# Designs tried in a protein design chat: VH-VL binders against q9m8y4. Part 2

Target 1, 142 residues: q9m8y4
Amino acid sequence: MATKSTGGTEKTKSIEVKKKLINVLIVDDDPLNRRLHEMIIKTIGGISQTAKNGEEAVILHRDGEASFDLILMDKEMPERDGVSTTKKLREMKVTSMIVGVTSVADQEEERKAFMEAGLNHCLEKPLTKAKIFPLISHLFDA

## First folded at step 14 (VH-VL)

Design y4
Fold by OpenDDE, fold request of step 15:
Structure y4 (fold): chain C 142 residues (1-142), chain A 122 residues (1-122), chain B 107 residues (1-107)
Amino acid sequence: as target 1 above (142 residues)
Amino acid sequence: QVQLVESGGGVVQPGRSLRLDCKASGFTFSHYGMHWVRQAPGKGLEWVAVISRKGDNKYYADSVKGRFTISRDNSKNTLFLQMNSLRAEDTAVYYCARDRYGEGTYLYFDYWGQGTLVTVSS
Amino acid sequence: EIVLTQSPATLSLSPGERATLSCRASQSVSRYLAWYQQKPGQAPRLLIYDASNRATGIPARFSGSGSGTDFTLTISSLEPEDFAVYYCQQYDNLPFTFGQGTKVEIK
């Protein structure tokens, strides 16, 4: 009586590593900058929302409905600037990665103050995929 | 009435530099992003560069990156294009164009200047 | 970069006829597509934005349609002043790119 060893073909479940979509908030008073940054984020594989100033960014977080993996924060905005906004978001216990977006004309002291407000990183305009991707690559692996 | 007027075009040799100006009127210049678009003789349209309202953000086509610089003076309602290391393939009519914003952050070229001709020849 | 391909290259028609111009994108541009008219010796003029919205002052005979990768500009009844070159342009991503153009000429 020959025992037919039924070799169970283990179907290697190809774990389709679902690339995690990152949620990004773009905060800038210039509509063109918002749109350009949106294009870059889209190229990286993120989903973006926009705010026109720091106050709108704060309101989005206050209402408790919005969670972002990344916040691109412009430094100079009307009503509420980037420094004040960053401080407020940190006071609100927002844990998002906040990347300050500065201009070439910004002084080192201004950048330092922006970092001290609670930024994780600071990037100089123009933003590019090459500048942003190294900072956020680890967010895709989480 | 919205008006854009380009100037500064001419004939130059390869390797030389040229600066183009675009004077804006009939709207609040500082509230709009601006673009340069060029058209080689008998050819189609090619986007060249964009500049933000404050002039703090700039992007370029790969064909001109490192050679051209877009800038603006909002106090003078003027857009600039500094062109260095000019090549024969840079020969074109250069247009300044206004970037139109919508509430949904849409952008398109709603107004164009008449253009200025740049000829690069040996 | 996103490549826009227009067809046909040349469209020969008579006044009063319907013109249909195509613009195809190498990848989706959503609705971020504009159409321009250019007459000889003139700057381009905006006709359509966001794929289907007519710009201010553009006659009703011009209409745009489409989304994603396939777009159409239609001129319902050609007027003598409509014989020109037409370009599509995408603004979904940098660099902004144009189609190669379609020439509408008198038959």
Scores: ipSAE 0.887, ipTM 0.930, lowest interface PAE 0.6, mean pLDDT 93
Fold by ESMFold2, fold request of step 15:
Structure y4 (fold): chain C 142 residues (1-142), chain A 122 residues (1-122), chain B 107 residues (1-107)
Amino acid sequence: as target 1 above (142 residues)
Amino acid sequence: QVQLVESGGGVVQPGRSLRLDCKASGFTFSHYGMHWVRQAPGKGLEWVAVISRKGDNKYYADSVKGRFTISRDNSKNTLFLQMNSLRAEDTAVYYCARDRYGEGTYLYFDYWGQGTLVTVSS
Amino acid sequence: EIVLTQSPATLSLSPGERATLSCRASQSVSRYLAWYQQKPGQAPRLLIYDASNRATGIPARFSGSGSGTDFTLTISSLEPEDFAVYYCQQYDNLPFTFGQGTKVEIK
């Protein structure tokens, strides 16, 4: 039986394995929240785009053929709120992971209705790496 | 004319609590994120906390996390800082600061109050 | 956290001279850097945001430049009211941090 050492040890750098980058849409009507959340997403290897309300998020999916691995969806927004936006995106067959990011003051029924609109998960503000990463870690798997 | 006026500073013993108020006028308070920034006597500036326009999003410096609570009452145009379990290292002038409004970036401070001194000593 | 190191600690100059203040970040902060002026007993005043944009009402003699890790505040011709302490602040990552300050004083 002949042994082939085809691949051998190359002098190729293999010291550091970097995580896959994910594309994230941040939907929140507060520009400060959008920036803070963008900052957090950057620390976990996300590339962010923002929408200032639900209607803008819907338009992005119609006009630009946008495709995101993750959507962070605020609930209370003008024009179109997060519940209505989530329902619309699912109606449009958007399969992205959608994580709601809501106020601590939300009632249990409000959170349940938001989940039923088509969220994969719902988190309370503030968004932190500790809260979000366990829910989305599978998105970094090739 | 934009004004931010802090109050509630004073001398307290370690382990005690204190609440700071910042009264805002001359702008639509509910449209702005707000911050607390402190400065120990003779020292530089340290960011303490931020709160979103609606009060639903809050972040803190590690040095105060778990002890301080930022909050706001938009109906009274007032920002608050509840400071519990005070330590000597919390001795500082505390400023409320307004986040920049408009197009562009955020998280820098376009208007500051006059500051209120908190002294924590035995 | 991102450490901002300002240099020099003290800059002794005369009115009419050009002041050049440095701020170096421990990692890139892109263009998310602001400069503030603080006079004794007063609150800080915003001078520059996003590295190079002058805030409203700031005289043209103040300018900012830089990106990434190295930033400069320049005062083209010092006026008597410019003798103060200057701080840089980054807002690229939490926690938001300030440099230790550069004191610009009369020679």
Scores: ipSAE 0.780, ipTM 0.890, lowest interface PAE 1.0, mean pLDDT 89
Fold by OpenDDE, look of step 14:
Parts: C-alpha cells; sequence; structure tokens
Structure y4 (fold): chain C 142 residues (1-142), chain A 122 residues (1-122), chain B 107 residues (1-107)
C-alpha cells in the first residue's frame, strides 16, 4: 500500500508588493512649471494632479475626495499664495507632506516664513529627481 | 504678429564665452515660457534649455548643463543665453522658441526666431 | 532620454503624391508629440501638436496620427512648397528630444 505523499505545492503567493504609486498634488500658477513638475514626478513613479493656485488646492481637499501623499507648493500664486495655502491645509488637518518649491531669488526670511506655515520641506527650483527622491523614500519607510 | 529675433552669434575660440539675445514682440512675453534650440550645420535639432515665464525655473540639456545659463528680462521682452566654456560641438544655429501658452501643459514650440549662428573654432 | 527615430531618412516623391512619415519613440510619450517642417535656410515651423492637432495656418493636407510610441505625419497631396525636412519632437519627458528628421525631396 504505497502512501502517495501528496506534496502540497505551497503556491508561495509572491506578494507582489504593489509599489504604491505616490499621489502628488502640484500647486503652481505657471502652467509650464506644473508640467515640468509633472514630468519629474512621473520619473519617480508617481501620479500627479495639478492646481493653479492655493484656492484650488484648498477646494480639492474640502470636497473630501482628494488624498495626497505629497504636495508641491509654489510660494507665489495669485488668489492664494503658498504660505496662506499651507496654513489653510494644516488647519484642515491635511497630513500630506508639503514641500515648498521656491525660487533661488527668494529671501531667507521668506523661506523661513514659508516653513513656519507648515511645510515639511523646502526645495529650490528646479525640481529634480535627485531632490525629490530622498523625501519620497521617507514616506514609504513610515 | 509674434516675432522672435536672435542676436549675438559669431565666431569664437574654444573656452571663450558668448551671450545670445532674443528679442520678443507681438505677444505678452511674460506669459510664456521660452526655449533655446540649436542646430549644428547639416544636422538635426537639439533642445538646449527652458525657462519659466517668471524666470524662476530653468532646465538644461546635459550637453550644456553647467556651462550655459538661460535667463530673461521681461521688462525688455528679451531672452538670454549665456554660453561659457564653449566647445567645437557647440557650433550651431541657435533658435529661441516660444512655449505655447494655454490651459494645457504644452511644451512644444509654436514660434521660432530666425536663429543666430555660433561658430566655435580654433 | 527618449529617442525618436524617424523613417524613412529620405522620401522621394512627386507633386500630388501622398507622403507618409513615421516617428517611433523608445518609450511611450502619450500624445505629447509635435511635428515641424524646416526648409533650407529657415527656422522650423510647427505643423502638428499633441500628435494630431494642426497648428494655426497649417493646410488641411497635413495630418498627424498616433499615440504612445508610434506616430505618423501624412501629407495627402504634396505641394511644391512641401519639399522640406520634417522633425518630430516629444515633450513628455525632459530632455525634450527631436527625431533625426525625414527629408522629403522631389523625385
Amino acid sequence: as target 1 above (142 residues)
Amino acid sequence: QVQLVESGGGVVQPGRSLRLDCKASGFTFSHYGMHWVRQAPGKGLEWVAVISRKGDNKYYADSVKGRFTISRDNSKNTLFLQMNSLRAEDTAVYYCARDRYGEGTYLYFDYWGQGTLVTVSS
Amino acid sequence: EIVLTQSPATLSLSPGERATLSCRASQSVSRYLAWYQQKPGQAPRLLIYDASNRATGIPARFSGSGSGTDFTLTISSLEPEDFAVYYCQQYDNLPFTFGQGTKVEIK
């Protein structure tokens, strides 16, 4: 009586760690900057939405449908600037990483004020993969 | 009518510097991103650099990065390209080109200048 | 960088004939592709943007098609003024890149 050892091939479900695509909001009044930043985000494997100003960014969050891992926030925008927008988003209990995107021409005091508004980080234009990647890596390790 | 006029081209020795100007007219210059594109003699087109409408954001091709600087003066409707450490391979007609302004994010060149020739030779 | 390869290198045709030019991208550029015409001694002229939209003032005989990696510029009936070099350009990623060009010449 030959006991057929049914070797159960444990299908090692390779949990394909679905590389969670980072969801990024780009807030900038310059269409060219928005597009350029979209390209950078794409290179890091992220998906992005855009807002033309701080007010649009606030509206996106108010409607409750928007959840972003990262927000790239321009400083100078019409209607609502980056500082005001950042403050408002924090008041709304938005927990996204907010990265201020500033010009080299911006004064240190202005950058400080921007950080104090509730930024996690501040980067100078131009944005690059090298500048953004370290920040994103921290989002995945949390 | 949209017009772009490049100037500043000429013959220079390797290692020297040259500045190109592009004067814009016929549109609100400050509303548009601007580009430099070059074409070596008998060759194709090569993108060189882009600058945002406010001049706060700039990107360069790797071939010119660290040597070339794109800038603009919106009060003068003028785009600039400062070229340092020039090489023989930088020999080309240099065009300024306007980035299309619109609700969309378009990074194609809807208007071009006539170009200015830069020759780098020993 | 994204490499654009145009084919053929040279297209020899007669006036009135149909011209078909190809541009292949090394990776998907979605619809972020433009076509330019350049005549000898002149600056490039925008023909097509977003793969299939004609620029202002471009004759209806010019049409663009394609998406992703494969694009086509078609000239339905060649006019004498259409004999030129044609370039495709992608604006999906930095750096922006051009194809090597297709020369349309008179047979």
Scores: ipSAE 0.886, ipTM 0.929, lowest interface PAE 0.6, mean pLDDT 93
Fold by ESMFold2, fold request of step 15:
Structure y4 (fold): chain C 142 residues (1-142), chain A 122 residues (1-122), chain B 107 residues (1-107)
Amino acid sequence: as target 1 above (142 residues)
Amino acid sequence: QVQLVESGGGVVQPGRSLRLDCKASGFTFSHYGMHWVRQAPGKGLEWVAVISRKGDNKYYADSVKGRFTISRDNSKNTLFLQMNSLRAEDTAVYYCARDRYGEGTYLYFDYWGQGTLVTVSS
Amino acid sequence: EIVLTQSPATLSLSPGERATLSCRASQSVSRYLAWYQQKPGQAPRLLIYDASNRATGIPARFSGSGSGTDFTLTISSLEPEDFAVYYCQQYDNLPFTFGQGTKVEIK
């Protein structure tokens, strides 16, 4: 029976759970923050690349090499801030999930403007597994 | 001539608060991430907290989370540790420690102050 | 939490001898391992970072090696000022942790 064989094969062949890795871009002008956020992302099964400002993040997407499941976007950066960067990425048709990670997220007007730039979510630093995982858990589902 | 000088230690009763200061000189303080590390008498070293260069990112050891607050004032070249709800197990010499500057690896401590002793006892 | 286990606990040697100190991690820390020296009544001093790079001003007799879970600090010829406690520290994952120390003392 084809139905039973297909269903049984899928359940039987899954003796080791597939671990899906997600590709994450970390955009923050502080190298210490980038390293700390890389550590957190590693604990949840992410592979990270970094950009030291918004302009680098834009350039990565223009040269056609960048495709990310998740972008962690700091707000205050030199060259191009997180608001401007998020707007530009969305204008470029980037569909990645973008999560803002900023220390002033409870400033209602500023949070609203950042969200309107094209964020999916905005979190207050520090980034933790508890804060981010509920927002992105669906990215690991096949 | 890098210098880190801690102050504010002393003897306090459980449940009380202390604030530790670390005054920095001989380098551009605002370029560096900073840490607190403690050492109980006769024991090894325990990392306590980290703060980023501009103070926007902070992480704590589980043993102090919710009770201690790391902060900095870059205009005064000063790192702080606010220690609330102190317990006997917080008794230690507290060091401020400097992370590195520039590109490369991070989260090891290239310069340390001489420490300030906090004793929590009745 | 990554546990670092140092051995031996105490190393009794004479000036001029070679000291070999071990640090073993409970899981891989890649190359993110530093070594510190601490003398009585003093703050720790950075000796080695990223497993094998000497910090500024550290004499060439100090060297570090290893990666993953097994790391070694070697002092090729002990000087009187090298008798101290030595700690390893990992910075691959939060919380950052230290070994319990190896005391190098005069025989």
Scores: ipSAE 0.783, ipTM 0.892, lowest interface PAE 0.9, mean pLDDT 89
Fold by ESMFold2, fold request of step 15:
Structure y4 (fold): chain C 142 residues (1-142), chain A 122 residues (1-122), chain B 107 residues (1-107)
Amino acid sequence: as target 1 above (142 residues)
Amino acid sequence: QVQLVESGGGVVQPGRSLRLDCKASGFTFSHYGMHWVRQAPGKGLEWVAVISRKGDNKYYADSVKGRFTISRDNSKNTLFLQMNSLRAEDTAVYYCARDRYGEGTYLYFDYWGQGTLVTVSS
Amino acid sequence: EIVLTQSPATLSLSPGERATLSCRASQSVSRYLAWYQQKPGQAPRLLIYDASNRATGIPARFSGSGSGTDFTLTISSLEPEDFAVYYCQQYDNLPFTFGQGTKVEIK
């Protein structure tokens, strides 16, 4: 029998956890960051695709073949940064959940501007399961 | 040729701090993620920390989280490990290790320094 | 945390013999498995990455195989410089972990 985990660790092993996968786009110009974030996303049941910069992310959506439940958006990238990319995706009517993933050094005003570009949430690096899962847990229910 | 030279090891008392440096040469340091890996005397290898090439992303082993800080100065080709609240269990040779560059999978270590010994003892 | 168990702990062989070293992961690490050699008083040296790819400058007598949970390092004909400790490392998930090592020593 297939079952979905709905809470903490008090449930017995006789409950089978039903896996529901989400499609995630990871946008970051550092290949090490993309791999590290892919690992985190795998631990929560996500399937990842990557983009090396904002322009790649825009092109993926312009061509019409890609759709994502979640986009993880780095802020500082060459060619097209995360703020510009997020604005462009929202202009293109992309409805995915977009979560910004920023450095700890960002000032409050920079984070506010990023949110205003169209993010649903903004997190500080490092990305962890503990930080991201509460924000996206509803994606596994629907 | 690639060179990684660690320094700053020594004998310290529990609860004290040390900073390790790793000086890089023979490659473009700012293009590579970097790691610290340690080896307790007579024991195996333990990964300690990773830092992205720009320094914006850092992860730590649970055994050192909250006590150690990895950092880098790309203008000086130097990787750092700040070790606070040292414990006897932190006694090890500490290696600086380079992540790979280019296409493919990351997070294995293609070049290592020769290590610096940290001994935490009363 | 993914545990890597290496076997045997010690492998006593003569030059010219074949060495077969095992690394078993507590859960699948796909192909994300590397092998390192460490000689006394020296830093580790990368031998194999992604389960089966030889690193630059590594002789053809070293080969790696396996995927998922079971991995093998083979040294087809031991040379005097091959007597060392060998470690496997997974990089499929954080934290990155190493096996406890297999010592290959002269019989």
Scores: ipSAE 0.770, ipTM 0.889, lowest interface PAE 1.1, mean pLDDT 89

Design y4
Fold by OpenDDE, fold request of step 15:
Structure y4 (fold): chain C 142 residues (1-142), chain A 122 residues (1-122), chain B 107 residues (1-107)
Amino acid sequence: as target 1 above (142 residues)
Amino acid sequence: QVQLVESGGGVVQPGRSLRLDCKASGFTFSHYGMHWVRQAPGKGLEWVAVISRKGDNKYYADSVKGRFTISRDNSKNTLFLQMNSLRAEDTAVYYCARDRYGEGTYLYFDYWGQGTLVTVSS
Amino acid sequence: EIVLTQSPATLSLSPGERATLSCRASQSVSRYLAWYQQKPGQAPRLLIYDASNRATGIPARFSGSGSGTDFTLTISSLEPEDFAVYYCQQYDNLPFTFGQGTKVEIK
């Protein structure tokens, strides 16, 4: 009685890790910076929306319609600066990753204050894929 | 009338440094991003660098990265290009160009200077 | 980088004729394409932005069309002053790149 060993071909389900599109808010008063950051986010595989200042960013969250995985927050903006905006967003219980965007000319104390406002990270201009991607790679696995 | 006037071009040896200036007039300089674009003799156009309104954000072409520095002084309405470690392939007419801020976000060049010639030769 | 290829390299025409210039991108640039005119010894001049918008002061005989990867600049009736080199430029991604140019010359 020859026991036919039925070799079960384990179909290795290639888990096509569907790369989740991340939603990004770019907050900067300079249209050129907004556009440049849009380009970078596009190359990373994100979808971006822009705000011209901190007040616009707050309004977007107040209306409850917008959820972002990542917020790129400029430090210096008219009407509402990055520090104030970050604090306000945190008060509103926004849980997005907020990356502060600073200049080389910014002092360490200013960066510290920005971080203390509720940033997850702080990056210096110019932003690049190489700088941003390591910080947000985990957002694609969600 | 919008005017851009480049200066500082000349003949230099390889490995040397040169600084270009671009003086802007006829518009609020601090409200615009600025670019450098170059053109080798008898060749096409090559984008070199961009700088934001405040001068806090800069990007470069790979061909000049680490050697060239774009900067600006808004109080003087002047754009700069510091060129270090110059090479023969850097020989070109260098144009300063204004980034147009229209109703949208644009990265095209609506006004150009007349250019300044940089020649790098042994 | 995004490569822009212009064709033809040279276009020989007479005044009054229609000129059609092509610019092809290696990948989609959406509508983020500009056209420039350059005459000998002069700086480039903006003609068209966002693929089809005519810049201020540009004559109506100049028109741009296209999206994605294929773009066209048309001069409906060539004037003597239109004989020049024309460049396309994309601003969809860094680095910003130009086509190699098309020379429109008098036949």
Scores: ipSAE 0.887, ipTM 0.929, lowest interface PAE 0.6, mean pLDDT 94

## First folded at step 16 (VH-VL)

Design z5
Fold by OpenDDE, look of step 17:
Structure z5 (fold): chain C 142 residues (1-142), chain A 121 residues (1-121), chain B 107 residues (1-107)
Amino acid sequence: as target 1 above (142 residues)
Amino acid sequence: QVQLVESGGGVVQPGRSLRLDCKASGFTFSSYGMHWVRQAPGKGLEWVAVISRKGDNKYYADSVKGRFTISRDNSKNTLFLQMNSLRAEDTAVYYCARDLYVGDYLYFDYWGQGTLVTVSS
Amino acid sequence: EIVLTQSPATLSLSPGERATLSCRASQSVSRYLAWYQQKPGQAPRLLIYDASNRATGIPARFSGSGSGTDFTLTISSLEPEDFAVYYCQQYDNLPFTFGQGTKVEIK
């Protein structure tokens, strides 16, 4: 009576860690900057949507459908600048990480004012994968 | 008519510096990003650098990073490329190109005629 | 970086013939692909942007197609002035990169 040892092939459920795609809003009036930032976000495995100014960013959130993990916010934009936009988004109880994207030429006082508007972080142009990646990592660890 | 005119090319020794200029006319220069693209003799095209319309955002190819600086003076409708620590492999015709973003797409719609940079001992 | 490979390296044709040029990307570039024409001693000229849109002033005999990784430039009937080098270029990611070029020459 040969006992057939049914070797149960434990299907190692490879937990495909569904790399949670970070959802990013890019707010910049310069189309080149928007595109460049899109490229960077893509390289880090994120998906992005763009807004041409702060007003568009606000509208996206007003309609209740937009949920972003990260918002890249330019400082100087027509219609609604980055400072005003950041304040408005916070007033709207948007909890996204908002990262101000500033120029090296920006004064410290301007940067401070931008931070006080409700930014989580401020990064200087040019944005790079190296600059953004640590921030994204923090979002996933939280 | 849109025009881009490069200047400043010449023969230089390795390790030396050179500045290229690109004068723009026929359009609102400050409304457009600008690029430098180079072409070694008998070779293909290589993107070098990009600068935003305000000049506050810049990216470079790895081959020139740390050595080249792209800049612009919108009041003079001029794009610049400062090239330091020049190498033989930097020998090329250098073109300035206008960046155009239409809809969701970005492309180079106008190019200058280029200026030749020769780096030789 | 994204590598663009053009084929063939050289295309020898006669006036009036159809030219088909290929550009393959090492990864998807969506539709962020442009085609340029360059004649000897001249700057590149934009032909096609967004994979299939003709630039201003470009004759209808030029057409672009493709998406993702595979793109084609077609010249329906070659004119004498079309004998040149053609480059594809991606603008999906930094650094922007060009193909090595296809030379269209007279047979």
Scores: ipSAE 0.885, ipTM 0.926, lowest interface PAE 0.6, mean pLDDT 93
Fold by ESMFold2, look of step 16:
Structure z5 (fold): chain C 142 residues (1-142), chain A 121 residues (1-121), chain B 107 residues (1-107)
Amino acid sequence: as target 1 above (142 residues)
Amino acid sequence: QVQLVESGGGVVQPGRSLRLDCKASGFTFSSYGMHWVRQAPGKGLEWVAVISRKGDNKYYADSVKGRFTISRDNSKNTLFLQMNSLRAEDTAVYYCARDLYVGDYLYFDYWGQGTLVTVSS
Amino acid sequence: EIVLTQSPATLSLSPGERATLSCRASQSVSRYLAWYQQKPGQAPRLLIYDASNRATGIPARFSGSGSGTDFTLTISSLEPEDFAVYYCQQYDNLPFTFGQGTKVEIK
């Protein structure tokens, strides 16, 4: 016998949209910045790992199996700065999206040099979801 | 001894500006992130703003965004809060606070004595 | 933003008694929770960080526990100087937020 049930709310309740998480490397020499940027990345569905400087970022990629969808690259760092690090990663055939995150006080020529090192984009601090999400929204596709 | 001493508080009319200073001593000021936290009379604590050790990264509570500016001068061991377009709701004791140096943690191990800002007409 | 709700609002106890203070977060903050003590006319003082680690110089009678959404501060045997207001604070996400406070007062 045919029975009618109130299933409309149950369909909405049972439909769950699975969200893709992206893996992000945060490269910055300031522990406060690393944690603050981790918080921002978490709000947009990212899982983050950190590097204290450019040399650590390069070491993470040496084994050829480390893979990140996004790298947030500070410019001014000890050991290896962001420009040198970005150049090295591109020489190593790293294809991740690399977004530079710089001070508002940086000169235009310095930003241009950073972009030419192999960045996909360059943002001014502070990092916010409003600034970063439009640039990386395609990473959640496929 | 770690010391943080705020100054610049007072009574101001709504719409006016005020600048708070926080003078640091007893530690390497340029190695620490710094915060402002406020407490309205008889109320709890509200985080206001944070600034990175080099001063190039800053975040604000929504209640003050666009009106307040945090800054620092590491050569003078001084943290600042520029408060523009003040409202009655900004009336509070304002504390500067040091971010804990160890690790990636964002809590406040040392606080100043506070300075009172009263916004009334 | 993450709301922290402390209970009870007021805890009336005598010296020597055990105090148990609760902090509940509106969403998980993992272990990123600190506790502060504030006495009248004074700035807050850090007691506990990362839910359970005692800050430098804090007596062993103070202990913290919990993770996720439910956290507890315990004072094993109240001393006269422990009667104060206690705040929890989360640092898992911006903006950083505090609970509304629990006042521990002498019965």
Scores: ipSAE 0.770, ipTM 0.879, lowest interface PAE 1.0, mean pLDDT 88

